# VH-VL binders against Beta-1,4-galactosyltransferase galt-1 (galt-1), part 11

Target 1, 206 residues: Beta-1,4-galactosyltransferase galt-1 (galt-1), of Caenorhabditis elegans (o16374r189to394)
Amino acid sequence: KMSICVPALFGNGYDAKRIVEFIELNTLQGIEKIYIYTNQKELDGSMKKTLKYYSDNHKITLIDYTLPFREDGVWYHGQLATVTDCLLRNTGITKYTFFNDFDEFFVPVIKSRTLFETISGLFEDPTIGSQRTALKYINAKIKSAPYSLKNIVSEKRIETRFTKCVVRPEMVFEQGIHHTSRVIQDNYKTVSHGGSLLRVYHYKDK

## First folded at step 4 (VH-VL)

Design t29 (framework fv_spartalizumab)
Fold by ESMFold2-Fast, scan of step 4:
Structure t29 (fold): chain C 206 residues (1-206), chain A 120 residues (1-120), chain B 113 residues (1-113)
Amino acid sequence: as target 1 above (206 residues)
Amino acid sequence: EVQLVQSGAEVKKPGESLRISCKGSGYTFTSYWMHWVRQATGQGLEWMGNIYPGDSYTNFDEKFKNRVTITADKSTSTAYMELSSLRSEDTAVYYCARHEYDSSGYFDYWGQGTTVTVSS
Amino acid sequence: EIVLTQSPATLSLSPGERATLSCKSSQSVLYSSNNENYLTWYQQKPGQAPRLLIYWASTRESGVPSRFSGSGSGTDFTFTISSLEAEDAATYYCQQYYDTPYTFGQGTKVEIK
């Protein structure tokens, strides 16, 4: 059983169509639960309708999350809080939990393998609690829906500064925005992966 | 306590190779990026590259890519930087530095520096 | 590559005075997804390794005195020492970690009269 944590939606330039594509494509990859953290008061009517539809149909868990207004780095603290809450919700419930934004997708490099098969292979060593995955940017030159299926050209560069993780939630003590900060036992491992088996595709120019 | 301890000063001739070490202690070596930064006398800081010791994943500044090799030995908690085909312009103090948060790149602990002189 | 430009090159001030240092980036180091600026400030005294003072443009590292602060966003950043002490004589460098290669400014030397 696999799940996704989307740590914060408010303040990001997403629309209802992109949300639909994110949920539907990840569901097709075998993701059974998507946890979405958002400020309901800041969403437009189409986005609210879309999220309510998926929440009512038990495809997502929608969590209303508000941050105190501050002019300094409050966004960082808000994302850490939602990541922590999501990790705890998945502990004892899901086998693998992904942390990514609505414009990011975990995709197997070996196209004949399912996402679950790829993740299972990466976690073959039972002491591995976290896999940190390199990111590739996709230039979003085609603006018509389905957005993610029409924008398929990725940059050659592998991005390591804005990586995303997939974890065994029961083995993680503290999860950060780009990395796993602490595992539950000293003999558990966090592994940084150069993109040989799994990549995160990030869609630009939204 | 967290410490990064570097190998001693080196004097080299043009065309030779440099190899310096940085030993980490007081923390989980495989959980932190190790960076190499150099500074020529009276000049600013220049990033050369990094390694994540947990899986040996490396990044380099394109300027050094043909000459620099960065490795890490988990069993001794030691990172190594080798620079080949040395030039007089490589005369500098070489620092190792770690960063506490993955992919953030700010350096919370630095080695003491290794002075390298390249002269004929 | 991202170029960081620091000004002034040198500041000569008396104890108790306010030091204000500038760092300008050739492109934005603000990551819109997390609304954070990928910029740090380091202090370097002669013969010593640099010391981290500020990260995320404005977050003070543990153990760093409260007189040191950072501000700014995107391309324009300021580092301030509110009341200069003799021990603050050093060269201060900004660094970006938004993109590789990681790059540093050329430094501002703070001298105590």
Scores: ipSAE 0.006, ipTM 0.485, lowest interface PAE 10.0, mean pLDDT 79

Design t30 (framework fv_spartalizumab)
Fold by ESMFold2-Fast, scan of step 4:
Structure t30 (fold): chain C 206 residues (1-206), chain A 122 residues (1-122), chain B 113 residues (1-113)
Amino acid sequence: as target 1 above (206 residues)
Amino acid sequence: EVQLVQSGAEVKKPGESLRISCKGSGYTFTSYWMHWVRQATGQGLEWMGNIYPGDSYTNFDEKFKNRVTITADKSTSTAYMELSSLRSEDTAVYYCARHEYDSSGYYPFDYWGQGTTVTVSS
Amino acid sequence: EIVLTQSPATLSLSPGERATLSCKSSQSVLYSSNNENYLTWYQQKPGQAPRLLIYWASTRESGVPSRFSGSGSGTDFTFTISSLEAEDAATYYCQQYYDTPYTFGQGTKVEIK
């Protein structure tokens, strides 16, 4: 059982087709549930309709986040609050939980392995509670659907400053935006790896 | 410096089993795939299988699946290839080769062992 | 499985001549996530392990002389030695690492007359 937490505020820069692609591609990879935190005031009608469709079909859980999001410390604390809420919702329910935005995809490096097989391998050591993976930016020059599949050129560098995590929720005490901050027991560990088996592809217009 | 050092030559009889080792040094052993490739005298290269030592995930060419076992020992940075039910057609030089991955994608087999000559005869 | 077909089987040339070798894949080896062709060229001399020359179809390995080059994309690949030297007498193999099982071409033997 794998799930995704999407703690991002959305309404600007995201369209319904991009959200559809995100949900459909992750479902194909074996993700069973996607938790989406929204400021409902800022959603357009197309996005509301799309999210309602997937919520009605039990593919996503929509959580209304009422605190204001800002560019300063209040926005950071808002993001951290949604990450914390999502972690707690998955504790005891989900085997592996991913933390990524609508423009980020966890992708197995080895073409023949499924996402679940890749994650199971990374968590073979039962004391590992969290895997931190570096980002790889993708040039997002093509604006037609399927959006992410048409933007396949990546930067050669890896962004280690902004990483994303997959965790065993039951082993994590405190999850940050870019890393796991604390695990439940002292003998549990967090691991950072350079993306040899798993990568996060970040699709942005630049 | 990166080195792959293989075990010495083997002479076997049909029906016996073969075990070859490949010791890696000068790099992080658990972060690189290790492949096994063989070559009969005067023939081409034939991929047999690989292992990722970090999680012991293996792949095999279907031709060898019932006879090949590939393992890795993290503590000694050594990969092993075992081939059972040997036949005269298994007479070949067996190579191990390292396969790297980084942010740019897969790299080729950049470092190879020196080869292990295996002769299967009565 | 992906089948690689090399041609010609043997090439006999004099020093200073240009050698052109072909490798054709039964399916595309272009990896969409990084837009690279997972196709390599190796040189093998008798009694030695293969030596990496070209990877990602056209990227030259460090220390490899500039007379060696690779080109092509998808299914059709070419390896060129612009001006043959006596030391270039060897068998050259193409290999794909796009999908398992990883496969090699049958080889092109380059002889110096």
Scores: ipSAE 0.000, ipTM 0.450, lowest interface PAE 16.0, mean pLDDT 77

Design t31 (from s02 with light chain S33L; framework fv_spartalizumab)
Fold by ESMFold2-Fast, scan of step 4:
Parts: structure tokens; sequence; C-alpha cells
Structure t31 (fold): chain C 206 residues (1-206), chain A 121 residues (1-121), chain B 113 residues (1-113)
């Protein structure tokens, strides 16, 4: 039972092809629901058609989220607000919730293992409420249309300052953009995973 | 650029323990798995186990369980393989090899030169 | 544990001949997310460490001569040397890196007459 929270996008770097790739790859990994926060006014026709297709097939929950103004100090708080809303929607509903953007993928290291098997292993200690994983950058040499993890050139760089989380929603009180800020009880813990079993691939397209 | 340098040949008696090293250079040591593979004279390659130095996670082949220990020292970029309760059947060349799990699908790409181990009474 | 079976055990051929080596896996090593087979081929000459030749069943490693090729999917794999040269005398191993423990085939020894 796994879900993904895609927080509100402030800016425009995604298109219908990227969204299709994100949803299809995560569906193959066993993700049951993806929560996508969008400003309906920012969506082009192809993006609207794509999101409607997946919403009709119960693969995503599309949430209309519009800020009243876009001043420099507001966009960051908007992202935190959508992260908080998504955490609450998954509390009591989902066993594991991932927080990643459309260009980020959680992938098991051992190819024979499913994402659920990998995550279950990482959460074997029942006091763990959050797992934080460093980003590994993937650079597409040419702006072609790969529809899978194939044809992507891996950069040898691992970024430890920027991380993404998978959590047990019922154990988290406050979730940040890069880490879990607060857990429900003092004996619950947040853990940083070193990358042996799980990777977060961040795709560069610029 | 990338190099894996192993410790020198060992001669051991049955029942003793072995410890060999593999020093990596020219890459980020903590971002790659280090594997240990052995080969008896005239025989095939046999995988023993591996370690991810970034968090010290290890995997082993069941036939070496309880005899093999693999460790890594981040400060010296060196992996170690210890094998206890040595038998004459452990006479082999021991190799270390690195592995990157990424979208490129790279297998064991760089290998050490090998460490010859002889176990005899 | 995934078992890899190589055949034949030994091939004795003349320079210029085609060498065809087989590797059979007890389980599929096809990864669904990228539709690639996690199977490799290595060349090993006496006294040397193995040398990577082919990964993803058919992708040739940089610097490896074009006469070496790999094919197959799932459980059945083939390694081919299109025109054998004297320097190709070696033992060739297939290996899967789909699941732990990682396993190697028994090897095929290629001898030049």
Amino acid sequence: as target 1 above (206 residues)
Amino acid sequence: EVQLVQSGAEVKKPGESLRISCKGSGYTFTSYWMHWVRQATGQGLEWMGNIYPGDSYTNFDEKFKNRVTITADKSTSTAYMELSSLRSEDTAVYYCARHEYDSSGYPLDYWGQGTTVTVSS
Amino acid sequence: EIVLTQSPATLSLSPGERATLSCKSSQSVLYSLNNENYLTWYQQKPGQAPRLLIYWASTRESGVPSRFSGSGSGTDFTFTISSLEAEDAATYYCQQYYDTPYTFGQGTKVEIK
C-alpha cells in the first residue's frame, strides 16, 4: 500500500510526456495512488487530457491548489502547505507515502526486489517513522523522449544535502520539503538511508 | 584513473583466519558496492559477498555464512574480507571488484589484481 | 539462487571461425522497468582478473572489439565471436546481477588450434 505526494509546482518545466513517464513507472513499481497538486489555470490542453485520463483510471488524485499571490516569500509556504495537506490525506489510509517531484524516482537497488519489499525492509524497526534518501543525478545527454529508465546517462555525483523522504503517515507530525521535521511521539525516529537498498534518481533536463 | 589495489599473497595453515584488503582510488568510494569473488586453481569464479561502504550494508553467499566478514574503512577507502576456519579448499585467488547500481546497468566493471591465498598443512 | 549453465565446456576452433557460446538461466533476469536483461559476459586469460565485455546481455563495453556480441532475453543467452583471433583464447563467463547472491556460469574455454 504505497502512495506519492507531488507538492505544488511553482514554475513550469513539465509537459505531458514527463507526467506520463512518472505515472507509468511508479504504477509499475506498485504505487497505488499519486496525489498531484496543480493550478488548473497553468495546465495546457495536453496536460489536462493526460491528467484526466489517469484520474478517470483512479491512478491519481488531482487537487486544485491556487495561491492568491506569487510574491517571493509565498511560494515556499505554498509548497509546505501542499506537503502538509497530502500528509493528512494519507494518515490512516496509506502504509508508506513518498514525497517526490515529477523528475524524481525512488528505485530499489536490488533489481529482483519490488519497491514495497525494499521499503518494508527499511521500516522493519517499527519505531522508524521516516526514511531520508540522498539524490543521485541522472543527466539525459540529448533531449530525446525516453519512456523508461533506459538511455539515461548516470552522473557519478550523489547529493547528500538534498534528500527525499518516504514515511509512515500515521507517525509524522510535520513533513518538510527535504526532511521530516517532527514525529508524533518522542520514541519515533527519522533515519537517513545510505543508498545501499534504495536510490532517489533526479532527472536533469536543463 | 580508477584503481583497486589488493594486499599481497598469503600462506596459511588449516584452522587459521585470513584478512585481505582492497584499496580503491580515483572514484567516490562510498558510492559503489565492493564485491569479493574467488577462484580456485583451474576452477570457475565464485561470488562471496559484497558491501556498500556508504552504510556498511552487506550480502553474502550462504556457503560462506558464519565464516566470512566484509568491512570497509571510509577514511582510507579500503574494503576488507576476513575468512575464518580456513580449509585447504579455500586455496584460491581472491578478487575485489566494484559495482555501481544505476540506470546505466553497469556490472562489476573494475577489478583488483587478485590476492593468491594458499592453505596447506 | 539463480543458477547459470554454460555450454559447451570447451571450444577448439581455428582463427577466422565463428565461436558461439550459450548461457542458460534458471530464472528470468529481465528487469521490467527498463526492459533490460541483467546478464554480463567476461573474458578471463590465465593469471589475469576477468575483463568486462558485454552487459545488459547485448551492450558492448567501451573499447571492446566489434567481433564480440551478445544476444538473448529472459533465460536464454548467446555470446558470439564472429571471427576468432589468436588473442581471443580465454575462458568466458556469464554472470547475472539481477539478484543476490550474484552468480557466474561455469565458464566456456575457447582454444585456438
Scores: ipSAE 0.469, ipTM 0.765, lowest interface PAE 2.5, mean pLDDT 82

Design t32 (from s02 with light chain S33F; framework fv_spartalizumab)
Fold by ESMFold2-Fast, scan of step 4:
Structure t32 (fold): chain C 206 residues (1-206), chain A 121 residues (1-121), chain B 113 residues (1-113)
Amino acid sequence: as target 1 above (206 residues)
Amino acid sequence: EVQLVQSGAEVKKPGESLRISCKGSGYTFTSYWMHWVRQATGQGLEWMGNIYPGDSYTNFDEKFKNRVTITADKSTSTAYMELSSLRSEDTAVYYCARHEYDSSGYPLDYWGQGTTVTVSS
Amino acid sequence: EIVLTQSPATLSLSPGERATLSCKSSQSVLYSFNNENYLTWYQQKPGQAPRLLIYWASTRESGVPSRFSGSGSGTDFTFTISSLEAEDAATYYCQQYYDTPYTFGQGTKVEIK
């Protein structure tokens, strides 16, 4: 059983097509539930309709949020609060929870392996509560559709900058945006995966 | 420019061990897989195994079970392939090759020049 | 282990003729997530390391002449040289990188008569 937490959705960087691709491709990989945090006042009609469709079909849990602060510092605090809420919603419910944005995908290196098989291997040591791996940025070509994985995957060069996490929710006390901050017990581990079995691809806009 | 440079030719007797090096340059060595492929005279290509230098994770073809060891030294950007208990059937040209896009599917894009190994009594 | 079977073993043709090479996989090498086939074609001339020609079954590597093309999906793949040139005399190998071990076919030797 695997789930995804998508932190606070701000601005106009997403559209209905990207949301559809994200949900469908992650469902194909075996993700059973996606938790999406959004300020619905900022969404256009097509995005609202798309999210309602998946919510009505129990593929996602759509959570409205209200920002507690004015402009300064709002983005960081909003994302951290939603990450914390999502972690708690998955505790006792989900075996593995991923933290990624709509343009990020966890992909097995060995293609014959399912995502669940790959993750289970990474968590073979039962004291591991969190795994993090480096993001690789994939540039879309000028003539590629920004939200088309087919066009983006044709890129030969990638950049590595940030990290994303997959966790056992029961073992994590505090989850940050790019790392696991605290585990529930002192003997539980947070480890950094070098990229041999699992990679996180961040698909850039056109 | 990306280059893979292998160590020189080897002549061995049956039962001895072989160690070949492959030095990478012009790219981030720890971010890409290094594969080992061999080819006997007049025969096809045979994949032996690979290593991800970033965490030393290895995969092997079971055919080489218990005989092959692949290692990498990050400080010198060099991968090593060691093959023990040599047989005359191990006479081949041995290649190293880089794999840039494991998850995306970009294949073995840069190859070393090859190391000729002769095993005879 | 995925087994790749290439045919024919040898192809003897005159310059200007079309060369068609087959590679069949014992199981699908199509990755459903990105809808790409993890199959590559290499050219090898005597005494040289293999040269990448085609990856993802049909994507031509930069600098490779347009007369070389690849097609197919899942288990059945074809490599084509539309108009054979003397410099194309070589052995051509398919390789899958869908599952370890990353196996090669046995090769098809293309000869000029």
Scores: ipSAE 0.506, ipTM 0.780, lowest interface PAE 2.3, mean pLDDT 81

Design t33 (from s02 with light chain S33Y; framework fv_spartalizumab)
Fold by ESMFold2-Fast, scan of step 4:
Structure t33 (fold): chain C 206 residues (1-206), chain A 121 residues (1-121), chain B 113 residues (1-113)
Amino acid sequence: as target 1 above (206 residues)
Amino acid sequence: EVQLVQSGAEVKKPGESLRISCKGSGYTFTSYWMHWVRQATGQGLEWMGNIYPGDSYTNFDEKFKNRVTITADKSTSTAYMELSSLRSEDTAVYYCARHEYDSSGYPLDYWGQGTTVTVSS
Amino acid sequence: EIVLTQSPATLSLSPGERATLSCKSSQSVLYSYNNENYLTWYQQKPGQAPRLLIYWASTRESGVPSRFSGSGSGTDFTFTISSLEAEDAATYYCQQYYDTPYTFGQGTKVEIK
C-alpha cells in the first residue's frame, strides 16, 4: 500500500550500510516497495551486491538512470525526471508514495501509531493529494550506526525551507523535488504538515 | 533559560468557565508540545491534553467530554487552556509543561509554577 | 488508554535504606524502531511542580543524583533510590509518552521515618 521513490542517486554520499539500513527501516515501517534510481557505473561492488539482493527479494525496484556526462545542471534535471518516472510507476499501484533520499526517513510522532495509520489520518480528507512535511536534522551519536533512532541526536530547530512529500499518486500531475507542483484536479489540495504527527529526519554529516 | 509562567489563581462558581495562560520563554515555542496536567488536592497527576503550536494540533483525554479547549498564540508564545461547565471536582492545581517528542526522547522537561483553581458555591 | 499502576501506595523507610518502586503498564511502551521505553519518572514535593528524574525508563536527567535509577522494559518498570536521604521524601509518579492520552500512575509516596 505504501511505496518510496528515491530519486537519482548521484555522487559518493552513500554506501552499502546506509542502503541496508534505509531499506530495512522502511520495510519495518510497512513500506512494500522502494523505487531506487541509480547510475550503476558509479556504485561500488558492495553497493551493487546489496541492491541486487533486495531487488532479487522483491523489496526494491532498481532502475538504472545513467546520464551521458556529469554536470550539476544535468544531475538536477535527472532528479526531476526520475521523480516524474517514479510517480507514474506508482499511479494506480500504491495508495501512498513517499519522496525521500537515502539519508531521509519519515517517522510517526505518536509511537503507538504505525506509519500507515499516521498517513491515513493525514489523508482523512479525500481531496488531499499531497502532504508536505518539514525536515528535522539529526546527528549520529555513534557514526557506525547512523540510521538507528537510538543513535541519533535531533537538532532543536525544524527546517522549513526544504520539505519532503507523501502523496496519493493518482491525484498528482506534477511532483517536484521539495513539493507537489500540480494536482490532477483543481479541487484537490496540497497541504503543509507542521510536524505534529509526522517527522522527516534528515541525516546531517554528509 | 527556559521558563513557563502561568496566570494567577482563580476562584470560580459551578457552571462558570476557566481560562489559564502559560507563557513560554527561552526556547522556540513552535517546536515544542505544550501539555496541560492537573492535580486535585491530595490526588495524583492527571493529563488533560496538549497542543503543538507549530500547526495547532491538539490531543485530549476523553474524560473531559470536550469541556477542554487548548489554544496557542505564536506571536506571544502563550498557550491557553479553557475548561467549561466547572464542577467542584475541577478544584485543582493546573500545570503547563513543555515536551519535545522526537528521536531525542524528551519527556515533559519544564513545568510552569501551577495555577490554583477553586470551584465552590 | 494505557493504564499505569504503581505500587506500593506508600513506602516508609529510614535514611540510608533502599527504596524500590514499581510501575506496571497495561500494554507495552517499548518503541520497536529504537528499542526505547517511553516511560518517565517524576518527583513531586508538596506545593511544587513535578521534577523530571528519569526518562526512557533508565536515562537519568542532567543534575539528578546517581542514587536515583530506573530499570525495566515493555510493561514492568522499577524506580530505585539506592540510599534514601531526608530530602527524598516526596511522591513519585511514572508517566508514559508512548500513546495519547499520556497517562500517569497514581503515585507512590515515599516517607522518611
Scores: ipSAE 0.284, ipTM 0.706, lowest interface PAE 4.2, mean pLDDT 81

Design t48 (from s02 with heavy chain S31D L108F, light chain S33L; framework fv_spartalizumab)
Fold by ESMFold2-Fast, scan of step 4:
Structure t48 (fold): chain C 206 residues (1-206), chain A 121 residues (1-121), chain B 113 residues (1-113)
Amino acid sequence: as target 1 above (206 residues)
Amino acid sequence: EVQLVQSGAEVKKPGESLRISCKGSGYTFTDYWMHWVRQATGQGLEWMGNIYPGDSYTNFDEKFKNRVTITADKSTSTAYMELSSLRSEDTAVYYCARHEYDSSGYPFDYWGQGTTVTVSS
Amino acid sequence: EIVLTQSPATLSLSPGERATLSCKSSQSVLYSLNNENYLTWYQQKPGQAPRLLIYWASTRESGVPSRFSGSGSGTDFTFTISSLEAEDAATYYCQQYYDTPYTFGQGTKVEIK
């Protein structure tokens, strides 16, 4: 089983269309569980209806994460709290867990390989608890087409300063927003993937 | 302007080793796969292998796996293909070709000019 | 490995005629995530490196004349030159970039009478 943790969503930046594309594309790739943490007060009516539809059809687990006060420190810790909650929900249940936002997609480089086959290969060494993957930025606005892999611009440089992780949840003690902070045993390791087998596509609408 | 420039023609004897180069310019070398393809006179194209310069990951066709080595030097934006234990059947034109990292519609969009290799005693 | 079979081996046609080339794959090269076929067509003239004409089975590369087109899906692909010109005399190769090893068809030689 593979799962995705979408950390706390605060503020505007997503719409119903993006949520649909995110869930459908990841389901097509073999993701069986998607955990979405949202602040219900920041969702418009169409987004609420979309999330309810997928939740009712057992495609996602929707978790309302509403903070009483929105201050810099509280907001940041809200993201870490949702990541921690999601990691724990997947421990002992899911083989691989991805941490990405609605505008980010993990995609295999070799098209004949499923996402599961690609991830299994990256975790062939049983002591690897976490794989860190660099982002590739996509300007979907310039392409003026619906989201798809064909809108990926090869000229966009790979951004190594920002990364996303896929982990074996049972081997991770503390997961951060961009990296795995601590593993459960000293002999478990975190690895940065070079980009030859797996990429994370980050869609920019500006 | 994207260009791939290959090293010059080689004449070798059976049993020797070959090393040819392909220098990329006009793009970010580490973001693209570099492939090696050969073609005997009057014959079709034959894929040998590739390398992703960003992490030096390689793939090979099983026919060449025991004899071919592909490397890349990031500092000079140059890929190398080495073929050992040469046979007369290795006489061919060898091409390098660039491929966007995840294919995304652009398989082999730029090719080198080719390196003619003759293996004879 | 994925085997690509091209037919015919040679086409001899007059200027203005339509050329139809076939490429058959031993297994599907359709990527379900984007519903695109990872099949490409190249033109190669004597003494030159191959030139990219069509990718994603039917998308024409920038600068390629509109008379060149590709069609098909999964395992059966067709490359068409709607009205042959003298400069189109060349060998045309299909190639899949769906799986490693990346493989080419054996080529179809197009000759102008």
Scores: ipSAE 0.423, ipTM 0.739, lowest interface PAE 2.8, mean pLDDT 81

Design t49 (from s02 with heavy chain S104L, light chain S33Y Y102W; framework fv_spartalizumab)
Fold by ESMFold2-Fast, scan of step 4:
Structure t49 (fold): chain C 206 residues (1-206), chain A 121 residues (1-121), chain B 113 residues (1-113)
Amino acid sequence: as target 1 above (206 residues)
Amino acid sequence: EVQLVQSGAEVKKPGESLRISCKGSGYTFTSYWMHWVRQATGQGLEWMGNIYPGDSYTNFDEKFKNRVTITADKSTSTAYMELSSLRSEDTAVYYCARHEYDSLGYPLDYWGQGTTVTVSS
Amino acid sequence: EIVLTQSPATLSLSPGERATLSCKSSQSVLYSYNNENYLTWYQQKPGQAPRLLIYWASTRESGVPSRFSGSGSGTDFTFTISSLEAEDAATYYCQQYYDTPWTFGQGTKVEIK
């Protein structure tokens, strides 16, 4: 009952290894579907083979999205379009939808609790439509090590400007890249939690 | 640099309440969990609970749930543990210790010096 | 609640000998996000607070002598002192922080004869 929306991928900021880690780790944690928006013509053979494998095994929904040129305005509108499309695909189908990139991971603080249990706790109040979480930047301790959140070193500062959201899709009218912009009903609310139950880790290098 | 300093020894009677403080210095107090662990004379270590000072979220061992209160004061970088309805079995050394979860959980790395509590018969 | 069982209760050895301590968990403490075991070893000398020695089952804390090592995964863990020194006389505790409540083993007392 949980899904991830990965907004439009662009350029060479990712590789097959990062994609494998992201899909495998999130699938292991109970994510049932990952919606990936990408320009397949820009992917190398290894990345194409990787995404095809997961698509064929119904672990991801791969959506071909051509973004002709990247500059701040065009990139922003491209990401908003894919976020909107993804929100609509999950409305009425998925209980909780996460909006994060391949270098971002939602992680429970209590290690024995599943991601679903942690998220369900954050949404105990039925009027909550969106939970916003600040980022914690991390760097791999060993450059060539696997990306499995192993051998990482976190930066001291918590990043509050570029937060990430998990939402109940049926309660959200308009979703932004870093926050929920509008909910369906006026009595529904968007909240930020203090970080004691859930963290978002963001790889700063790549 | 990093230091946890606890309040002094206490002698209490059964039925009374205990309040111990733990002052952190040399680090960002609100970025670390503060834990309370006790040890009866000649016995092992027993975890009581913890608090994340950044949002005051607490966890407790069920054994202490109705008797323990853990709080934190951000302005003084001090955590407090209160234990009510004291019994002779509560005679122990009480420790505070910090924990970081920023790198997916670093263990209890710094401990207070301990507070000796005697609950008289 | 995760129960940690340590053995032996007491270990009496001479300087230069190898000490091997065991800790068994009632449940796996292996975390799937980073493939680390959330199992820690502490040293406690009489009248002192515990001292962190090993975390993530096998990672030595900064400043801890190389004669101290940890190994194991999932439910079975071992702590080794390769060549005992007189200053190593202490009680050693394993501890898990995979689940709440956090729990400690009952301790292994290492005595130097």
Scores: ipSAE 0.474, ipTM 0.789, lowest interface PAE 2.3, mean pLDDT 84

Design t50 (from s02 with heavy chain S31E H99L, light chain T100E; framework fv_spartalizumab)
Fold by ESMFold2-Fast, scan of step 4:
Structure t50 (fold): chain C 206 residues (1-206), chain A 121 residues (1-121), chain B 113 residues (1-113)
Amino acid sequence: as target 1 above (206 residues)
Amino acid sequence: EVQLVQSGAEVKKPGESLRISCKGSGYTFTEYWMHWVRQATGQGLEWMGNIYPGDSYTNFDEKFKNRVTITADKSTSTAYMELSSLRSEDTAVYYCARLEYDSSGYPLDYWGQGTTVTVSS
Amino acid sequence: EIVLTQSPATLSLSPGERATLSCKSSQSVLYSSNNENYLTWYQQKPGQAPRLLIYWASTRESGVPSRFSGSGSGTDFTFTISSLEAEDAATYYCQQYYDEPYTFGQGTKVEIK
């Protein structure tokens, strides 16, 4: 019932271990489909082997995405294109779709509740098509291991202008990188919540 | 430094309402839950409810749901707990305490000094 | 709701002795995603607010003396004071924050003879 869209992967900063932790943690939370958009020419052998393993085992859908232009500074347009493609792939297939990168996690605040229960509560009003949540930056300096939800040291840095969304794909016409741009019907709502039930953590790799 | 400062002692009659304040300082008020816990003389701690000031989301124990109202004022970093239809068994010390979930779960770490409430005829 | 049962109700011990307190939960408070138990221990002295000592069942709060320790997982938890000091006379409460409503045990009173 729940899926994740990982938009176009650009830049140096993730490795095979990061990919494994992302997929395994989200699978434990009940995510059934993970769509990963990547330029395979930029991946090392370990990353390619890891992604192939999960793709072969039907844990992810791996989509090779190469920029149409070779000029620097066009990745923003690439991300918008992959977000749109992913939204369409989930329409009619999944109930809730998350948009986050490999260094971002949606985590329920109430530990006894599953991610699905938490999301269902946030979408109790059936006219809500999109929920927007502010990012919380994680400082991983005092840690047992990087890329883990265990023993994380949070920093007091909330970026309210940078948010991530969970949507009902059938109700969204246009999805942006940070927010839902358009819903299908005028009576459908895009709402923001203050973090009481759901948090989005962004890892800072140092 | 982090501090939670509560309003002063209250003496009430049965049937009246009480309102206790808890002012937070030294931290970002909207990023922590504020919980309310009470304790009758010689008895244990009893959780009443909480509020997340960032979006005013509240939870209550069923025992208090019909009588408790919890609110928060972000501009003054102050949480309020109101208890209506007071009974003699509401005589207790009332505490506020904060909680943060940002580090994968950190407990109620700072507590207010407590507000003594006596309900007598 | 999750019910926490503490035992014994009272411990009367001499300075230097080991105090062992029990807390049992009616259901598991282990969060599987991070493998941590959402169980805390608080110290309360007469006329004072509770003081956090142990969280995640076994992690000592900063500034808490090493003689205080916690152990256990799931439903069975133990709090230990390895060598009692006079200042440790207090009531100790376990508390779960795994599910709402939050619940406390009834407390164990530690007295110094």
Scores: ipSAE 0.079, ipTM 0.638, lowest interface PAE 6.1, mean pLDDT 80

